Miniprotein binders against q56419. Designs and how they scored, part 91

Target 1, 326 residues: q56419
Amino acid sequence: MEGRTLEEVQEEVFKRHGVLVPKKELEDLAKALEEAGLLLTEKVEARLKEEEEKLKRERPMRLAGLSYPEGEREARAFLEAFRASYPGEGEEARVLLMPHLEPSRVPEVYGAALAALEKTPPPERIYLVGVAHRPLKEKAAALPVPFQTPFGPALPDLPALQALDALLPFELFNTPLAFREEHSLELPLFFLKGRFPEARVLPLLVARRSPELGEALKVVLRDFPGLLVLAVDLSHVGPRFGDTPLTRTLAEEARRRDLGFLERLAEGEPEAALAFLGANPTRIDGVEVVASLLPLLRERKGKVLAHRLDLEAPTLSAVGAGTLVL
Below, E stands for the ipSAE of ESMFold2; O stands for the ipSAE of OpenDDE; V2 stands for 0.75 times the mean of E and O plus 0.25 times the DockQ between their complexes.

## First folded at step 9 (miniprotein)

Design y9 (at its last look DockQ between E and O 0.04; V2 from the best seeds 0.00; counts 0 for: pae E 18.0 > 1.5, placed apart)
Fold by ESMFold2, look of step 9:
Structure y9 (fold): chain B 326 residues (1-326), chain A 107 residues (1-107)
Amino acid sequence: as target 1 above (326 residues)
Amino acid sequence: TEEERRFEELFIEAWELLYLGDESGNPEILKEAIRLFEEALKIARELGDHEREAAVLARLAEAYYELGDKEKAKEYAEKALEIAKEKGILYVIFEAMKLLFELERLG
């Protein structure tokens, strides 16, 4: 709202949403947002700069005590409970697709990922590719610092990260603050570090598709072999995402899109998977990661181990989550 | 938890009934939606979950509005707005404000 009058905001809301909100109600909303600390101020700017400097040294846990336990003993028990939520057997993964949704919402999907990891030889390193939820200065970014977990720090694979940076037409280490609250790395990392405590990590974010990233990773993986993890969610449907409220029809479409996407990936046909989505009407957020990593996904056959469309009842919205091994 | 799962099942069923009742104009379907939302509201309050509580209150306001019960619609919308403003739940703020504006226009 910086620099706009309430009348201009009122007009934009009417133009975008067809609702004329009285100026007084907009004043009340603006006051509530300011009281909640949502507006960027000088104090917030100084705090963000301080946080950026901290992130150049390490990335602390932000979701301990919220999404998973902080203590190692409790975290290990929590991890094993997720494995128990998936009664099936996994398969060895060279590439693993897993979600970044709140773990308690999709326990069997995370359990399926753990089952796959049980069948997977411990890698020297994990290429963990998440989805940027904050703007990046470039199409992709990495943060070459330890990520704290209840199982100890996940150490960065600095030689592999440096090799990747050297092959890209942009600076890879470009937006530290984007990692501050990035759950698409933190939540999968809990499971990965818990199962592979000695593996180093390349913590990567994709904001927009980057064919350059996929080509560079193909080269880097030859010299620095490891496990490739796509930490992505699937369909995003409902009012949180610009839709009408969730209906049975929309939910069925989202499930069909999710499963069709995953199955085509499982056949080693990532271009077909993207084509199947067309304009991506259910907003599968994995598309930018998949589109970036095509050279690493082609001809790699595998299996869909689990899928859930997770309903967020208060928002009448849903997010899809899946586990795919290739 | 089991209580959170039960809330979600009730909320989904109630929302589908609200949608069907609104599209059909059938007041008995709307009344059933209200019954289920009231059960969900009780669970949200027992959980101390203010976002779930505000969301259900907003849906109850909408259901009563579609039934033509303007007094109940206003009551629930004001309750939803109060919680949503306090907790910063923007989508509920907009939904409640829109409904309150519509009710004032009709009054």
Scores: ipSAE 0.000, ipTM 0.180, lowest interface PAE 18.0, mean pLDDT 85
Fold by OpenDDE base, look of step 9:
Structure y9 (fold): chain B 326 residues (1-326), chain A 107 residues (1-107)
Amino acid sequence: as target 1 above (326 residues)
Amino acid sequence: TEEERRFEELFIEAWELLYLGDESGNPEILKEAIRLFEEALKIARELGDHEREAAVLARLAEAYYELGDKEKAKEYAEKALEIAKEKGILYVIFEAMKLLFELERLG
């Protein structure tokens, strides 16, 4: 078990299955799995090592052909169709909150993001902050390599990333494997790269709230100005997430939580937005990201452009998505 | 063997897609995961490897569950459980039972 602590496995099992397995039981299970040879075979470890080595050079597309077209021509048509799905006009964004949910589920929400980007002058760099759906070694991480897109590679801003790392009390460049399949970066990046092909990117993941990240970014943004993008989803309700099937009452509560969160952010009151959620009973995805970026969100007024609670009919579950500009 | 290598490649990729599909909410990713698991399942059966077979069946059950196909999820979970009980594969027993209980809870 060279790289993953039992605690990381515990956290992963908890995240995936909602079951807190006692460390002792995990140890016993790990031992049993080790004895059964079902743990990370030398081969799996070797493969992971190879993948990690590849991630030192570039992050390949994972969702091309699945969530968006691989070809540039088709990808441009895809962007245009998504933009067309939102009938409104955007506003200039200094901070953009947008979803990372499967685009086909919430096309008009992504369309609203594109509308905002149309009104936004091309930034020199984009700070793209996603949600870590896999465990990180630290509260936050960055991957300082090109991210492949149908529009060409999104190049990292190495000077800005280095400046950020220097201001953090932990190593920013950690857990590269967490980026390999992280859709919270890949999906938003498709739209961002398509709109701003020349912008450099700082791909960031947040696993746990890091006030230090927000303070550090606030300093870095002075010397390295750019667009801040929060790639976050909102409520997760229904059987897939431990609730009963979606009811009118549950949907209304999810919408209330989502909109109440977004509206308070739009008013420049991110602490009030977090306080409004309390224990976060509808499981808003973006809480840890917002909590990390408080210094950048305070007193910034903006507008909610779109919101959708999208029903996944086969599982009677729903996920909230929104677009906010500040 | 080459077959074992191919199985491992398919299984890992399918498992990654299963996770990604669940997290992203894209059913097409889950369908691709299922396709790859089905290929892995064929290899496991050809090898006569009941442990690999049971493991794949459990993952197929999970994938169908995430797609909302409770009937197929149940079918694969039961198959996984049967093999796992016969062969004493505790990990798969646990996973299959967990899923079956969840399916029962949801009705």
Scores: ipSAE 0.338, ipTM 0.704, lowest interface PAE 1.6, mean pLDDT 88
ESMFold2 (binder alone), look of step 9: mean pLDDT 85; pTM 0.856

## First folded at step 10 (miniprotein)

Design s1 (at its last look DockQ between E and O 0.52; V2 from the best seeds 0.00; counts 0 for: pae E 2.8 > 1.5, pTM E .728 < .8, SAP 76.162 > 70)
Fold by ESMFold2, look of step 10:
Structure s1 (fold): chain B 326 residues (1-326), chain A 104 residues (1-104)
Amino acid sequence: as target 1 above (326 residues)
Amino acid sequence: SMEEKIRELAEKLAKLAQELAELAAQGEDPEELEKKMEEFIRVVLELYELTKEMNNPEAEYWLEMTIELVWEFLDAFREGNVEDAVELLMYIAEAAEMLAEALS
């Protein structure tokens, strides 16, 4: 690609990945950055510092009015509509895998999670494990503050979080800014808090596979029993994720990988689930969470309640979502 | 090698993202700014061509993070959200630096 024009590279990449960056957008970006200069950079840095300090006290809602209603009564109705989108009966979960994809895209998958929660005795606490979408300073992180929801604040389980931190070879409370916009916690939490309003929460993010996290959680869960939630999405296919445009063949492969992964987890065989994915050619993002939590998943049998591979038409890409109870 | 090429691109991307975020600090003309923007996009597109798997899980993690952040950056810009776009350039620089470090 060295020596080729931007247009030549764009055309070749478009043929392979469906990505094109118009020269006009490049010019507009350059002009906006030039006009903003150092003052915009200083403004952004100051904003990040201010937000970091606020996150040491609480994590406010970021998606109210966007992904779910802000008012409690409307939020309750929203939950019930999602439950109604899944006609099946749930099963009791000691471990629940559920998505973090925009709820309106996969309503029956979230509905299946609600059906499982209906059969689950109210836990004292929820270990909510999401996927970091911003760099973490370590392989995993937590934020030991209240997370605001339309149903009131989800209070942190501070004793359990401290016990977990004490068992890890790194400081668990390491990257507050990574939680600021993290939908993999906020979206599932809306559903969990709505169903279990009295449960405390351990809000956890995994960036990179951490065997130490799983071993530590095994110990903490013994002393602080609760519901373990893996808030993960499945396959990511298409140009947004580095593939060619979505085809029927790619979609069929993604669906097969998603279901094969979930079914092996449902048999209590998480190592086999990971082996089935091999190099993870459809980029299931739950892999790092599952690989971290192996000690908690072995020998736990259960059932896949729902799955959808949802098309993102503007990007010719798709994301898989599922609900699994163990 | 493939990994060495990815490391070179990651180092270049991190530098370009940081320079674009710092924009015009020492005096710059529109043509030079446009040239830096073109090079940034060119490096991003070359990384798309190198999305094939690697045998280095740490590097694979940072590469996937970098690619995802670039898409968020483009989305923020297309929506006219310049402050978020600049913030995302800072995250891209960090992820690309970690990618390069993982391949050293």
Scores: ipSAE 0.445, ipTM 0.764, lowest interface PAE 2.8, mean pLDDT 84
Fold by OpenDDE base, look of step 10:
Structure s1 (fold): chain B 326 residues (1-326), chain A 104 residues (1-104)
Amino acid sequence: as target 1 above (326 residues)
Amino acid sequence: SMEEKIRELAEKLAKLAQELAELAAQGEDPEELEKKMEEFIRVVLELYELTKEMNNPEAEYWLEMTIELVWEFLDAFREGNVEDAVELLMYIAEAAEMLAEALS
């Protein structure tokens, strides 16, 4: 196909997907790529190797000063403000489903999570299960190092992590680079560490459904009791995700699926929740996590505390977020 | 078949992502980089259109991953985070290769 101009590409993207990629952004992209003179592949590989070696020691904050404050005082004020954004009371959680979306987009949903945490006795450990937004070598992974937060490091529970690894048919400690920028762990961890500063953490990522993970965790939880946190978002709809721009109909469908999913989880019927989604046409983010944790979610009754479908106006797309206590 | 088409596109995307990463690294001809970027975006868009009907869970995973990485790439690029953008191109190439493999 003869090379179309950036304008033609822009127009095509707009026509097909309803997303206007600003010409300036494409030009800035081209210029940035040009100016960067990307001597970067070897440098990037070397950097990635160095970063991987650093991740053997600790996981630094990546979103401090961006998504949440870096300073502890400001971070505490941030937590209080988010808690204040949710007018309700929480319930004690044994399992907490909460979002990992940019906090400023869904403050009341995070506020609901904080409300639940207020009613939850301090756990010895938190099993924090996020979604892998980077390729994993295995279906799931863990990073057994301290995660930095404004409240100090979240320390790993090494004994519990080792017990989990021993029960899995694959190496749990794989793909450390996938954790480097993974917001599905970092963002929830901010709130969790702020509330439970003494809790140890098991930072887990799920890429693909792993029933083995749920079965293994069920065993591990007997010897190593703790709070299970599912850090998952819900529907992803609109042009960013391959749909047309958000319409009332699309938004209603996304909300229907989000709430239908959460309600079935609240009833202790995780298999019914998955079945309700079918092919998951609105791309609920947490499906693989829930599918992996079925043994831990069965017969647990709870309550949906909050839900929001948040519009990303620049892309006319929306992401669902919810807070569920079990 | 749709699967074959997705596989072909995935292979093409992987190649384009690698080439973009290399071109970016070499500081080569802005015009060539622009052309490759355009082709890359076209392949991505075509993949997006085909994503809705796959019955291969592994392929679906890699397709979703590929698309997510592409958006992150675009975001990084928009923000002028060139190093992150190049890193993301490498991940896109990997994910696209895995997609192609899952469909082989």
Scores: ipSAE 0.126, ipTM 0.635, lowest interface PAE 2.3, mean pLDDT 85
ESMFold2 (binder alone), look of step 10: mean pLDDT 85; pTM 0.849

Design s10 (at its last look DockQ between E and O 0.58; V2 from the best seeds 0.00; counts 0 for: pae O 1.54 > 1.5)
Fold by ESMFold2, look of step 11:
Structure s10 (fold): chain B 326 residues (1-326), chain A 104 residues (1-104)
Amino acid sequence: as target 1 above (326 residues)
Amino acid sequence: SMEEKIRELAEKLAKLAQELAELAAQGEDPEELEKKMEEFIRVFLELYELTKEMNNPEAEYWLEMTIELVWEFLDAFREGNVEDAVELLMYIAEAAEKLAEALD
């Protein structure tokens, strides 16, 4: 955009949002990139190509030792600690909505998911639907390989994945690199694999709403029954997301939007849940997934088990997380 | 229109991200690289201000991803991880191109 200097834009942004990128940081960024040069870019590109080829065979753990323990014994204890964080009872889930936010930030929300899984008969397979945090080549994607966990590999349900791919107007297996660091699959999978060690998995990502995905999944679920998991977060508010620093008013609005969304889903009214959000002013993460999966959510009633709007103090921003069984 | 403004900023951001990721130090002096970084951040901040100005679900998706990726880029640099920062510039370029395409 012609017409405004960096200093002018920075002043307006600071006044409205309380964020700065100081000029000294920009100088340091430029210097670091200059010193890295073409060889570093070529090194990164070569690494990405290598990782993409590896992802055609398996998806390794990326968060072991960071978000959960790497060893199976410690991972089992970790799982039980999270269940203990939610002292209530769950309910059987045919569809489970659970978060993908860092587990230590919302332990009782993951605990509620575990409580629901205790009441849920072990499924033959789990349709795990996360949110793409890297660009996809299509509206949705899958990666038909084992996902490593501390509880052993979560094996793909290849027949179900192939059936799904055959029903879509685009290639389902389209962006392996998008799965490389995708925590919206890895974090929920830790909990799911820990509870259902024999279940196969369909690891799915949604980028943009795809009604075709929902219609195809409705057909595939009839032939390949299983547990449907929406691994989504709720409101995203604060300066990281384009708002002022978190205020009580913004937090109350985010909580109201989260709960109104979840309650309408619990009533079996996913279109009403989306309509309630309008332009999605608190940026609920799950809207593209819900919009894709409407045929699977209609008229399916259930219960909200847990919710937290979690504040990240250093950024004065917050993310909502919830547990819903249908 | 506001969408035309966002489209133009997205195209510019994508180009700047790509240039920052691929420019050889020998082929560009430090002053030019610093100017590109300043322009990259200026364009980002203008897009960031416009996060509330869109009613187009596909474009909104790409705008939100672009903004989050730029914050991740800055975080990676602040943590001293230049390799991750370069990788993130590549994703920023792609997301910003998709944003511009969604507004065509």
Scores: ipSAE 0.704, ipTM 0.864, lowest interface PAE 1.4, mean pLDDT 89
Fold by OpenDDE base, look of step 11:
Structure s10 (fold): chain B 326 residues (1-326), chain A 104 residues (1-104)
Amino acid sequence: as target 1 above (326 residues)
Amino acid sequence: SMEEKIRELAEKLAKLAQELAELAAQGEDPEELEKKMEEFIRVFLELYELTKEMNNPEAEYWLEMTIELVWEFLDAFREGNVEDAVELLMYIAEAAEKLAEALD
């Protein structure tokens, strides 16, 4: 690639990966960055500092009006439409695995989650465990503040969060900025809050596997019972994730990995599920979460309610999503 | 080795991401910024092409994180969200540094 123009690089990427990197957009960004000038990094740093201070009080919606409706009435209609997209019935969940992918991409998978929630007695609290898509200072983190939703704020369970923190060998309340834009919590929380408006929430992020987290949660759940939710996606394949464009073979492998993973979890064999993935060549998103929560998943039998591998056409890539009840 | 090459590219990517973030702050010559952006993209694409299974789960994690953050950066850039783009460059730098460290 040395000596090639950006346009030549774009053409090569397109030829190899079926993705166009927009040259004009890069030029426009460069111009925009130039126009934003001296004020931008200082401004960004100042903004980040301000946002971090705000996150001490609440986590605002970031995807309202984009991924889901901002207004409560419209949000309720949204929930009903998603529920209607899944023709089946749910089962009572003690553990719910559900996606955090853009809802419009996999409506029936979210619909399956809603179906399960319909059969679930209202919990006092929800342990919502998402995936960190930003670097964390520790293997896991929590944000002990209200999360805004169209249905009102999801309030934290501070006593349970404190109990969890006390059992962990690291500071649980770390990296608040990682929560600001984290969709792996915000999107599932929309559905959870809509169904269980009175439930307290423990918003947790996992970056890397923490066996300590699962052991600590097992203890905390005895004194603070609640619904455990794993907000995880499945396979990530194609150019966006380092592969060649999606082929039938690649899609079949992704589906095989996704379903094999979910089925073993449904059998109450989370270690077998992890072992089945091996090096995780299709990049199942939920691996670190499941690896952290092994003590809570062992011997729990359940059912896979839905699965989809959804194509992102502009990048010829695909993401797997599933709903599992335990 | 492939891992050594990935490490070198990760270190270079981290440096370029940081330099881009700094240049964006200084209001420097559009030509210099464009040149750095081109270099950043070239390094990323080279890193991306070399993306293979590694016998290092931590390195794989940071590689996946780096790739995802670069795509988000490109999206923010396309949308004209300069502030988010600069923020994402900072995260790319951090993730790429962690990738390099995981391969040391």
Scores: ipSAE 0.371, ipTM 0.745, lowest interface PAE 1.5, mean pLDDT 87
ESMFold2, look of step 10: ipSAE 0.672; ipTM 0.861
ESMFold2 (binder alone), look of step 10: mean pLDDT 84; pTM 0.837
OpenDDE base, look of step 10: ipSAE 0.356; ipTM 0.739
ESMFold2 (binder alone), look of step 11: mean pLDDT 83; pTM 0.832

Design s11 (at its last look DockQ between E and O 0.68; V2 from the best seeds 0.00; counts 0 for: pae O 1.53 > 1.5, SAP 71.778 > 70)
Fold by ESMFold2, look of step 11:
Structure s11 (fold): chain B 326 residues (1-326), chain A 104 residues (1-104)
Amino acid sequence: as target 1 above (326 residues)
Amino acid sequence: SMEEKIRELAEKLAKLAQELAELAAQGEDPEELEKKMEEFIRVVLELYELDREKDNPEAEYWLEMTIELVWEFLDAFREGNVEDAVELLMYIAEAAEMLAEALS
């Protein structure tokens, strides 16, 4: 911008944000690109095309053995351990807000979600709404295929998905590759499939707020009733997210923003929840999902069951997670 | 204006991400790759210095995605996953383009 050298910019950014990318690391990165050899990008593009074709048929597990066990027996035990980490009781949910953060980081928050599911009649289908971590071609997307889990495949509700697609001003099935690594669907789905093995799923991603999605879902839910799940995280603070290093003051603000947001949602006032965040100074992740789904959240009262702001020590960053029942 | 500065950096970042992916595909001289990588990181770091645009939710969305994708890109290289890193450069270019468009 001002023609500064990398060293000059690095010095200023390190002072304020604690971010450092050493020059040797840059040299190693460039060397790794060169050593990968000719046709690397063509190889990557061919692989992506192959993966996209596979995703037209099924979505395989990507996090088994990393975030949860691969085997069904161990997965069942894992589920029960998470429930045990939350000593409270849940409440019946028609709408459940739960995190997608790495489960081992916020075990009681996932446990609270399980407690809510214990009180919830098994639904015919689950509208699972996550947050896209890759660019989508549209404001929202779905993938109408089985998602593999240790508990068997989570089957898509094709009639409900087709009804939803027909009501939207854009093609819903627009970015299969965005689902390939999407943990905001896979991690919550593990818990949901474990507790509701017979439920079909509508795996949905929101990139940018889409009021049209919320209006369409309100119509579809009347014909295809089910459980609505907002699989979202809360505050994102610290250098990994473009912020200063985590301090006590920043952590206190993040917790206050998280809880204020959740409390206003629990009062059935999603517009007030969004207004409370203003410019969203702690980068609460779920705002785009909530802003999309306003018609489904209005006047639904409920309760905040759990919350944690969890520290990533190596990055001096933190992510908030919560469980809300409406 | 702050919006104009962010837009200009986003445009520059998108171009650099595309160029890094193209240079890897062409088997360019290691010095050229290193120079482009250095500039790419310099631009990312400049984004850290700028005040966030608080009146534009779409721009904020793309900025947050861009920053997170850059961290994933760095993690992929640190783990030796060069193919994943190239894929992430493509996503960074797209996210940065969308950020620039949201501010135009």
Scores: ipSAE 0.727, ipTM 0.874, lowest interface PAE 1.1, mean pLDDT 89
Fold by OpenDDE base, look of step 11:
Formats: C-alpha cells, sequence, structure tokens
Structure s11 (fold): chain B 326 residues (1-326), chain A 104 residues (1-104)
C-alpha cells in the first residue's frame, strides 16, 4: 500500500472485499477532531473516570431505545413478539446458550431462548457469562452492581459473587469500564430479566479461557444453585473479520462449524466441541467461554433449538447465532 | 513470517492509535491529523488483507478484539461521536499492544 492514494486503497478494498472505506467520514473525523481540539483527551479521561465511579453504583442501560424498547409496556410487547418468532417449543434448561447479537438480526434465535425459559422453573439466581468486547485486566471479570433494564434493576447476588471471587486466583472485580457498553450482557439480560424478574444475577465476562473459573463456579453452584447462561455468538466471517466477502462456500463452512460445535455441546462433549473447531478459522465467539466452563458442561446432554447465520449486507459479512439447552 | 508481519503491524497500529488520540487532544495541524489517519487506515487494511495462520489462540483473540474495536471506531466516527471515537482509539491501542505481546 506504500505510494497509493487513499482513493486507490479504497477502490482496491472495495474490489476485493465489497466494502467502501469511508474517505469522507475520515475527513469529517479529522475535521471534528480538529474542532474538538485541546480538551478532547482530557474530556474523555474525565468522562471515563466519572463513568467508572458511576459503575460502582449501577450499570445503566446503553441500548434502550436502540436494540430494545425503554418502556416496560413496550418491552413486554417486544418479548412477546420475539417469542412468537420461534414456532417451536422449548425445553427446561439448566444451562442455556443464547446469542448476544443485535436482536433484530436473529429474532427466532432469541425466540428459541424465550421458549426454553418458559419451560424453566424460575431460578433464584442467573450466572450470566458474556464475552468481553473490551480488554480485561484479567481473564474474566464481574461487576457486582445492579444492571438497569426496562423491567427494573437486575440485582447482583453478592454472596455468590463473593464466594466466586474467593475461589479464583485473580481479582474477579476488575475492569469495570469493560461492562459499561458490553452488549453481550445487556442484550441477553433484557430477555432473562423479562422472564425471571425476581432472579439475582451474576454478570460475568470472559476474555480468555480460564479453567479456574469453571472449577470455581462448579463449587459455587453447589451452595448457590442457579441457571447458567452462556451469552455467546458463533462464527464471524467476511471482510469485517478479515475474510473475503461472504460466499456460499464460506457460509457453508461457518454453518458447519457452528452446528458441529453446538451438536457436540448438546451431546455433553464440550472438549470434543473445542477440538472440532481446532484453530477456530471461522472465529466462533463463544470458544473462550466454553473453554472456561468445561466442568459445568461435561456430561450434560441437551438440544439445539435454533441456529442462524445472519448476513450484514453493508460489509458482506455474517455472524452465526444459536440457542442450545442443556 | 506472517506472525512477525502481524506483530509489526500491531505495534504500528498501537502507536498510530495512541498518536491519533493524543493529536485529537492537542488541536494539532489538520494536515498532520489527516496524515496519521491515513496511515492508521492503511495499517488496518494491511491487517485485514493478511492470510492469517491461527495457531496462537491468544494472538487470535487480540486480533479479533482489535478488528472489532476498529469497526466500532469507524462507526462512532461516522456518527460524529468524537468522544467515543477517541475512547475507542485508546482501546485499539491497548488491544494492538496486547496482540503484539502475544506474538513476541
Amino acid sequence: as target 1 above (326 residues)
Amino acid sequence: SMEEKIRELAEKLAKLAQELAELAAQGEDPEELEKKMEEFIRVVLELYELDREKDNPEAEYWLEMTIELVWEFLDAFREGNVEDAVELLMYIAEAAEMLAEALS
């Protein structure tokens, strides 16, 4: 790319990947950065500090009015519509794997999760394990504060969180800012809180595989029983993720990987599921979560309820989503 | 090697992301900011075009993180959310540094 103009690079990228690099947007950003000037980094730092202090008290909604309705009445109608999008019946879940993708992209997959939740007795607590889309200081983290939802706050189970922290070789309560905009918790939590309004929640993020987390949770679950939820997406393929534009072959491979992964989990063979993925060439999002939770997934048999590979047309990329009950 | 190339690009990306975040704070010459932004985009595009060997799970994690943060940065930028864009540049720098470390 040395010696090429930005326009030439944009044209090449478009030709190769079907994606336009936003030159005008870059120019606008440069201009906006110029206009924002001397105080921007200081403002950002001050904002981050303020947000971190707020996160000591509560985690506010970030996607209300965007991904789901802010109002309770509208939120209930939203839940009902998503449930209606899945024509099947669910099964009782002790472990639920569900997506965290934008709900509108995979409504029937969330509908399948709701169907499973309908067959699940109300848990005292929900262990909600998401994927970190921001850097964590440790392999995993928790935020021990109320998470706001349209259905009221999801309250943390502090005793269970403390018990978990005590069993981990690292500080569990790290990197609070990673939770501020983490959709892998917020989106699933909307559905979970809507179905189980009285359940306490343990909001957990996994960045990298932590076998210690699974072993610790196995112990904690004996004294603090609850529903385990893996909020994970599946394959990420296409230009957005460093591949060529989505082709039939690439889509078939993504689906094969997704379904092969989920089926092996449904058979109670999480190690086989991981081994099946190998180097994870289609970038299944949930690998680090599953690898961390092996002790909790072994020998648990279940059922795949739904799967979809959803196309993001502007980037010619696709993301896999699935719902599994164990 | 491909790993060395990714590491070099990650190091360069981390530096450029940090420089962009700092330049945004200083009200620097628009021409310099534009130049750095162009360099940033070029490095990103080079990373996207690499046929990656996925034999290092930690490096793959940080590469995926870096790429996702870049997309979020571009989205924030398109929306005119300058504060979020600068915040995301800081995260890109961090993720790219971790990628470089994972490949060292």
Scores: ipSAE 0.411, ipTM 0.777, lowest interface PAE 1.5, mean pLDDT 88
ESMFold2, look of step 10: ipSAE 0.681; ipTM 0.855
ESMFold2 (binder alone), look of step 10: mean pLDDT 84; pTM 0.856
OpenDDE base, look of step 10: ipSAE 0.407; ipTM 0.776
ESMFold2 (binder alone), look of step 11: mean pLDDT 84; pTM 0.857

